# VH-VL binders against DNA-directed RNA polymerase V subunit 5C (NRPE5C), part 39

Target 1, 233 residues: DNA-directed RNA polymerase V subunit 5C (NRPE5C), of Arabidopsis thaliana (Mouse-ear cress) (q9m1h8)
Amino acid sequence: MEETMAEEGCCENVESTFDDGTNCISKTEDTGGIESKRFYLARTTAFEMLRDRGYEVNEAELSLTLSEFRSVFGEKPELERLRICVPLRSDPKKKILVVFMGTEPITVKSVRALHIQISNNVGLHAMILVLQSKMNHFAQKALTTFPFTVETFPIEDLLVNITKHIQQPKIEILNKEEKEQLLRKHALEDKQLPYLQEKDSFVRYYGLKKKQVVKITYSKEPVGDFVTYRCII
Short names: E, the ipSAE of ESMFold2; O, the ipSAE of OpenDDE; V2, 0.75 times the mean of E and O plus 0.25 times the DockQ between their complexes.

## First folded at step 20 (VH-VL; framework fv_ecleralimab)

Design x3 (from w5 with heavy chain N31D; at its last look DockQ between E and O 0.55; V2 from the best seeds 0.65)
Fold by OpenDDE, look of step 20:
Structure x3 (fold): chain C 233 residues (1-233), chain A 121 residues (1-121), chain B 107 residues (1-107)
Amino acid sequence: as target 1 above (233 residues)
Amino acid sequence: EVQLVESGGGLVKPGGSLRLSCAASGFDFSDAWMSWVRQAPGKGLEWVGRIKSKTEGGTTDYAAPVKGRFTISRDDSKNTLYLQMNSLKTEDTAVYYCAREYDWYYAFDIWGQGTLVTVSS
Amino acid sequence: SYELTQPLSVSVALGQTARITCSGDNIGSKYVHWYQQKPGQAPVLVIYDDSDRPSGIPERFSGSNSGNTATLTISRAQAGDEADYYCQVWHYSSDYVFGGGTKLTVL
């Protein structure tokens, strides 16, 4: 009857007082540093988007580093200096303007002020507003008073280029003939094409319009190219 | 003002030929897909044929009843659409309209007032 | 060949709502267009892409399309709405197809 003495191993609670002075470096994330980074990302994505839409974009703008951006625009960029105005490659007389809006609520007054400010810009055929605040319904209606199409993007939508996260598909916009041939070839009805919603981030990025049909080519090595067609609705 | 004006209608004998014209104004004719539509007296609308824009190949399509007899052409420099009608039959008697195709889904948004073609012995 | 079927005639009392149908196989998968034609006049596009209105067409005109039937609805019918109405589609094998037309009478 061997009494196996269960040695109660005294787990000495070594209170390691790791006085880890984790200095909560309150990363005072230099609010300026965060703001400049946001504008850098959004502006870079805007240039990429404009390039992909067929506008003439300087490669230097696409290759600009955050450090270089801060050197040029500072930690608190002036919004007017961030503006992008580039011509369409196919028609240099047509220009698009990208305007970065402030954090203040966008009102009809703000839109009218902008309209006056840009009135001297010759050859504007489109405008993109990068928003940091919500636009009210009245301000949205005021955008229709411009003589050209105005698109709005929350700045958050431009912080990441959507096309970089998706295997970069080749996008081709079909003309009317190509669309018709597609329908005939496959015996498809108009509404039988798979849809992309106009509000889709991809659609918005490329500036695709309702009723357009796009050919999307995905290249996947080693499987090859996969082609799909989508109609914008 | 956007307008289409047909001309060239008239009386013709069976087996005869006639050429219709449609003058376009007020829009970019060169980019437009154009059709002919006819309407026999007291009957409904019947599509005759179409011509695409030159930028999209300029090809033509015809309804089965007129295929091989009718030819659609265009002169973009004159903003004019044509319908050459050969081997005319009595059943070809109709008001002929030229029409512009609108947007992507094959609607006709602009119509001429039409020109009457009468095929009679 | 693809075919569209319309009633020959529809009657509506003044100020009431008229409905004109256009039937075709799987027409709901197509875009339907509607034309108004008054006596001695050219057709006028009144509805395109099922439900869209051209500029100048009153809001009283509306369109819908589902299943095998498209419908033109004319609310608050006026005497001036008396006309022939044609539906139209495009088909990949038949090209442009018109319905037989519907005579709308306003009573």
Scores: ipSAE 0.740, ipTM 0.937, lowest interface PAE 0.6, mean pLDDT 91
Fold by ESMFold2, look of step 20:
Structure x3 (fold): chain C 233 residues (1-233), chain A 121 residues (1-121), chain B 107 residues (1-107)
Amino acid sequence: as target 1 above (233 residues)
Amino acid sequence: EVQLVESGGGLVKPGGSLRLSCAASGFDFSDAWMSWVRQAPGKGLEWVGRIKSKTEGGTTDYAAPVKGRFTISRDDSKNTLYLQMNSLKTEDTAVYYCAREYDWYYAFDIWGQGTLVTVSS
Amino acid sequence: SYELTQPLSVSVALGQTARITCSGDNIGSKYVHWYQQKPGQAPVLVIYDDSDRPSGIPERFSGSNSGNTATLTISRAQAGDEADYYCQVWHYSSDYVFGGGTKLTVL
């Protein structure tokens, strides 16, 4: 849709045009259309990310079009309505909450207010904050007061799903038993495995933690599969 | 807050049996890997065995000296770890500790107070 | 089976630095954990993963691991540091392995 907006007739969300001889759609004044598209893209990526992390995600959310999104949420969606709360498939009593933050600066006061706001939501074991503004060091430190892990993603990082725009190897996340069996099979300890940093974009996409091991399978034609293991540090 | 409490130690004759219990509180016992570690009087620490969480198969591993004689089990509904000791020998005389594995680290971050088992004629 | 060796005893003067060694074949490739045990008490984890401190362990406790030797270092030794110290690893064939223990005496 971004490609098709460059021409007259391809410019969605424009009620009228004016002919100044020099103007283009860039002066459309359609802030609601830009806002809704941004939330649509980020929310769709969030659902895909949660599915890939093992959460129960409704297929309708994954296939929602921009037009359908706008029909439900409008062109200036209320942030509260955008929240996502889904259970973990392996343990449905455990839920993750995704909160879309506003444009005002995020301070320690903002984080404490959020903590109070969600304090009655039982069953939460994780939370993701989608940010539209910077979060200073003190606000980030305040997130550690939550009784569960809180991740942050700038909304710009969710406008494109990184797993769709590069050649992806097959990723398998090992549980503790599978990791131990791998180590025994190869006569190794986890210190001897190649590392993958916690800050790596794919580590962050899957929400992986220190000591977890991923099996990475590269399929290269014609030579076949190449398998490696990485331990998160 | 987080606590492990062993019980069931005592005096037993060689060839006898004894069952130790470890009551856990303050953490999600059902998700934990748990071990027994023993210490003979005046000696060092010796790992006895481990039981994994049921979600990861609930399997057990044992140190060679006790394999076939000791059995570790768990009752997640009671937050309790057990050690069944059969065919006891005098060299099994020790304080037996219940220990929780630091998740993913292969270290023991929480220990009970221990219970003394004495095997003598 | 994999084995760890520790000296039987180490002495340190008050306020000085104590070093307790744990030797094992290629121990530098393994993560080493350290426990403190006072008489009549259960062990307490004081270092894990070679050099990391659990919450509540003072910065005076540090660790290192390279080659065939891991070392627990206790700087500014206090009377309360007098205890037995054990190193421990996990090994793919021997499972959990403890060193024989070192009695630290603060003079």
Scores: ipSAE 0.624, ipTM 0.887, lowest interface PAE 1.4, mean pLDDT 86
ESMFold2 (binder alone), look of step 20: mean pLDDT 95; pTM 0.963

Design x4 (from w5 with heavy chain D28T; at its last look DockQ between E and O 0.69; V2 from the best seeds 0.71)
Fold by OpenDDE, look of step 20:
Structure x4 (fold): chain C 233 residues (1-233), chain A 121 residues (1-121), chain B 107 residues (1-107)
Amino acid sequence: as target 1 above (233 residues)
Amino acid sequence: EVQLVESGGGLVKPGGSLRLSCAASGFTFSNAWMSWVRQAPGKGLEWVGRIKSKTEGGTTDYAAPVKGRFTISRDDSKNTLYLQMNSLKTEDTAVYYCAREYDWYYAFDIWGQGTLVTVSS
Amino acid sequence: SYELTQPLSVSVALGQTARITCSGDNIGSKYVHWYQQKPGQAPVLVIYDDSDRPSGIPERFSGSNSGNTATLTISRAQAGDEADYYCQVWHYSSDYVFGGGTKLTVL
């Protein structure tokens, strides 16, 4: 009759008084600090995007640190100073303008005011509006009155460069001939190419147009390169 | 205004040669892919051939009925498209249109008014 | 060779809807373009990429493409719509291919 002494293991409740000195760092999120950081990120991404679209971008703008940005533009940047105007590398007479919009709702009046403000800019062939607010339908229609293409980007879409992902595929934009050769080589119908929608973030980043084809090369070590083609629809 | 104007049409005997011209205006001709399309009297449209832009290699393609007889060329400095027609046949009788390809779409968005070529003995 | 087939003629009453078909093998996998040609005039592009309209083309003109048949639809037909209509595609082996054309008569 072996009395199996059940050793009552005294789980000493070590009340570790973690004095959670949760210093509520009242992140007084210096609202100015957050705003300046947003503009820095968006502006940097805009320069990268413009470079990747074939515009002439100064390397100094791409290498600008947040600290340097704040030194130049302050914690509350003036939106007009944030503007980017750069020429196309292939045609220096063609310039693109990037305009950072305020937090106020964008109205037809706002668009018209902008149109007047930029009317003296010679050689503008495109414009990008970085939006911090919603644009109403009337304002959107008013953008069609510009003599050049206007693209809109929510600022949130520019806070992160979509191309800086660790496994970024190599992207090549085919010319019209290369597209045709691709179709002929593989006996493909135009609609048989896999699609990318115009609204796709990648498509928007590169400024790709409907019917353009991109070659996407994925490098997977050790398997090698995988190539796919996609048509913009 | 965007315009294409054909010229050089006329009467020619079978086996003869004719050169058509198409003058382009109002757009960047050098970037455009250009085609010739013909229409026999009372018949439908028939593609004749195409020339790509020089930036895209400047290569030409031809419809089977005209291959080896017709040559398409371009002078971008003159904004002019040409169609050299050799060894003409009676079945080549048509109004010949020059047309601009709508970029990326394989559609023709701009047409000339055409020039009549009559091949008759 | 790739071929496109159109009816020779279609009639429509004034203010009614005309439909012109263009048939081809697996045409639904292609983009179809449509041209209007009035007597003694050059063709005019009225629909491209199945359903898109060039600038200046009335909304009455629409296009669709599925399976083996593309369709040009002309709603609220007007006397001025009387013309020949041609469908067209690009094919990797045949290049540019036109249909035989359809004469639209407005009654």
Scores: ipSAE 0.758, ipTM 0.940, lowest interface PAE 0.6, mean pLDDT 91
Fold by ESMFold2, look of step 20:
Structure x4 (fold): chain C 233 residues (1-233), chain A 121 residues (1-121), chain B 107 residues (1-107)
Amino acid sequence: as target 1 above (233 residues)
Amino acid sequence: EVQLVESGGGLVKPGGSLRLSCAASGFTFSNAWMSWVRQAPGKGLEWVGRIKSKTEGGTTDYAAPVKGRFTISRDDSKNTLYLQMNSLKTEDTAVYYCAREYDWYYAFDIWGQGTLVTVSS
Amino acid sequence: SYELTQPLSVSVALGQTARITCSGDNIGSKYVHWYQQKPGQAPVLVIYDDSDRPSGIPERFSGSNSGNTATLTISRAQAGDEADYYCQVWHYSSDYVFGGGTKLTVL
């Protein structure tokens, strides 16, 4: 118990050195309120991420307040109700599913059960699992049996949207044709473009894969815009 | 599982025309960039031309020796690639392969068995 | 037009290492792909992006690319490796370019 008291006091002292009042609010709420707030923040970021990836997202979901979220889903939301399924804007027959996982360890049985649950969902081309627990090697391997790519995000990575930083550059994702036209215009081949790593938070946010190219525009007032292109490696 | 099957090869006189077909199965044909590659008897591989997916413009590019004489088209409802060859010359004699471009790699991961075109008097 | 040059033939003793070269101006700045073609058969992709193997290609096939030369390496050569091998690149103005091919003979 003294270990708990000391740790809690250390957290308050650490808060006094930070510039964010969120820690204070978090400490005053019960576990149920904290749980719903975490899901609200992660779900809102997920919608923003899907919109930025080119999916059709209802504006009402992007502007949903915490109190509105709680009136619909409660203080301890049923995770199945939190799922998101939205179509690609460019090809509405292709859909992505976002699944919020519980705190229980994720096992091969959990993955198989999920596979069965979604087997009738026509048009799924991608899935995102929002994790609260570690996933063992066998469960990770089981994800490869899905007929589409499955991404995983720890819920902590979705509590804040990284693209809302002040001075974040403008990002445009090139399709395969646009990449080829870029290469021809500059008399280049694939290998000669500057790289971004697949593991980069930026790449992960947009769900970019090897060989894709991102156009990055830096707006420097008053110098003007600077454009660079990066290829995922 | 993934398969390409060419057909339509045969004997044709110089100046004649021939249309090749390539039936695709086991993958989403409409998303693929597709090429024709030929191989003259006893010779190496030579790229003939490519058609892009319609969602990425549907445009074609051709090797210089065939430009203006050959036309590549696709019918996504039939999962079929076509090569229309006009004004044929003896140097067009070859086995013609259809090939699928490997994702974004500019490589060919799936090839058909080839169909022989012989241009001779 | 961009050109790739390969030796016409390479011989290797059974169980030894074969190296097949593909030469081109600044080929090291391009991704090189390799195909195996056995008599009467379609080509098969064995290496892409200089050194990556498609599923089903044994690890004894490897590749490298630097400067003006790319190399396909086949270790522990087997009789079944006897085939023609082609290198290939994409070039912004010439599109897809193949080398002339190399006949590998396993002795």
Scores: ipSAE 0.660, ipTM 0.898, lowest interface PAE 1.1, mean pLDDT 86
ESMFold2 (binder alone), look of step 20: mean pLDDT 95; pTM 0.963

Design x5 (from w5 with heavy chain Y106F; at its last look DockQ between E and O 0.50; V2 from the best seeds 0.60)
Fold by ESMFold2, look of step 20:
Structure x5 (fold): chain C 233 residues (1-233), chain A 121 residues (1-121), chain B 107 residues (1-107)
Amino acid sequence: as target 1 above (233 residues)
Amino acid sequence: EVQLVESGGGLVKPGGSLRLSCAASGFDFSNAWMSWVRQAPGKGLEWVGRIKSKTEGGTTDYAAPVKGRFTISRDDSKNTLYLQMNSLKTEDTAVYYCAREYDWYFAFDIWGQGTLVTVSS
Amino acid sequence: SYELTQPLSVSVALGQTARITCSGDNIGSKYVHWYQQKPGQAPVLVIYDDSDRPSGIPERFSGSNSGNTATLTISRAQAGDEADYYCQVWHYSSDYVFGGGTKLTVL
């Protein structure tokens, strides 16, 4: 019996005269802080993605730290408070809504309830659902009934911003006119451009549609810039 | 309901002028690329020209037989496409259709009913 | 400039399969679109991007494109399919190019 304080964070030297081994070896560690960090990372990436897509995003949202996030939303945030609704910079009457979905399976009833909930939100032209569970086939079909495009992202895909990786190339999106001028300049038809799949991470990040063209610039020392063009399929 | 309605066709003498209109409804006209396509009596379809959306420069392109004589314009506030036809020739006799370009496909998904232009003495 | 060639006419028995060809130099490297035009009516897009159908076009309309020939196929031909059919491409030097048209007669 020694009057020794238990050491902070590690108790391997604690004297054991008590037969309660179930507490020592069977205890499941509470990781509630991991949940708030996942939402923080995903929400920050979503703001960056919306900014890069041309939406008006408040700089304060981009600079929010994890501790500030937890002060506002808590360690177990309410999902409705996490929603993002921002206008398109080029046409402020057009808005995008980002909804963080719960862990429950997403069904046709869930999608219909969401549709009713947002029916009075004037000016929505797009929506992103951040998923924590799988959508069945019928729920996916129900999304097509919305009068605008609905994208889905598993939350795991938003935990890092893929455009910030050190080896990633510069991406520039061409409009229709720029695509046509490219084709004329090089005596090409649409089918002759190299392709990017709709599932490609950069295609999904920028929300690009079939037939759009991206200019990809690889900056590689010492050879200089290498430029290629890819058409979405 | 997506709709294109042409008007302004008629009989005109060689060397004359005529302006065609195409009224659009049921879609976002201001972001659409629009074309004129003509069809001479008993003949096939022939592209005449195109105007791009103003957000992409609003520029026009024309088929060789009409370049310099025809001018395509648009009034997005009235959802209306125009074809100004000058120095008309008998070879310009045709039904003129306005058509909407289908997204990024280089195809025409919506057509008007056409308006007949007859150029004769 | 770039040209597309179609046969002047094609005949098909009711219920049989019709095939309408569109020939062009290296047309397989281009996306081909097809239009149906009934007498006195505007053209209607029935196939785009070689083989895709707009909403409302029945599955019996299909398309293919390879080499120097694109083909519009109409299975189980109906009387209502009697019309003129045009192929169309975009070309970097000629812009939008239409074929001369094919008159489909359903016997």
Scores: ipSAE 0.561, ipTM 0.854, lowest interface PAE 1.6, mean pLDDT 87
Fold by OpenDDE, look of step 20:
Structure x5 (fold): chain C 233 residues (1-233), chain A 121 residues (1-121), chain B 107 residues (1-107)
Amino acid sequence: as target 1 above (233 residues)
Amino acid sequence: EVQLVESGGGLVKPGGSLRLSCAASGFDFSNAWMSWVRQAPGKGLEWVGRIKSKTEGGTTDYAAPVKGRFTISRDDSKNTLYLQMNSLKTEDTAVYYCAREYDWYFAFDIWGQGTLVTVSS
Amino acid sequence: SYELTQPLSVSVALGQTARITCSGDNIGSKYVHWYQQKPGQAPVLVIYDDSDRPSGIPERFSGSNSGNTATLTISRAQAGDEADYYCQVWHYSSDYVFGGGTKLTVL
């Protein structure tokens, strides 16, 4: 009759008074720091996008660090100073303007004011608006009054370069001959090419247009190059 | 104004030859793909052939009924499209239209008024 | 060879809607274009890429394409719409193919 002494292990409740000096680091969310970082990221992505669209971009703008950006533009950048105006490499007479919009709702009045402000810019053939707020329908219609194409990007879409997440595909826009040859070679109907939607982030990044056919080349080491064709719809 | 004007139509005997011209104005002819389309009297439209822009190879394609007999050419310096028709047959009798191909998906957006070719003995 | 089939004729009352069909194998996978031709005139492009309208073409003209049939729709038909209408496609083996044409009569 072996009396198995159940050793009542006294779990000494060591009340470790962790003086959680939770220094509430009041994350004074350096709201300025966050804002400047957002503009830095968006502006950098915009330059990369413009480069990839065939515009002449200074390498110094692409290599700019956040620290350098803050040194130049401050923690609360003036939106007008953030503007990008660069020529097309193939036609230096054609320029694109990138405008960073404020946090206020974009109205027809805002669009008209912008139109007046940029009216003296010679050679503008395109404009990109980086939006921090929603644009109402009337303001959207007002964009059609510009003598050139205006694209809009929520700033959030520019915080990350989508092409960096995708194995940097080489994009080539096919000409009409190349498109026809592609269709003939593969005995394809016009609509049998895989599609990319015009609203696709990739399509928007590259500024591709509806009905364009693009050759996308993915380089995967060691497997080699993978080529696909897409039609923009 | 964008315009195509055909000329050179007329009466020709079977086995004869004829050269049509199409003068283009009001658009960039040099970069345009151009076609000939014909319409026999009281019949539908029939594609004859196409020539691509020189920048895209300048190659030609022809419909089976005219292949080997017809030749399409262009002079970009004159903004003129040509159709050389050899070994003409009675079934080649038609109004011949020159047409510009739209940039995408093979539609014809600009047409001339046409020139009549009559092949008769 | 690829072929397109159209009805020979369609009649529509003034102010009513006309529909002209163009049938072809898997035509829904192709872009269809439509031309209007009035007597003694050259063809005029009225619809391209199934449903797009050239500048100057009234909104009354619309196009659709699905399955084996494309359709040109002319709403609120006018006397001036009386014409022959041709559908057209491109085919990788047949190049440019026209339908036989449809005579639209406005009554």
Scores: ipSAE 0.718, ipTM 0.930, lowest interface PAE 0.7, mean pLDDT 91
ESMFold2 (binder alone), look of step 20: mean pLDDT 94; pTM 0.961

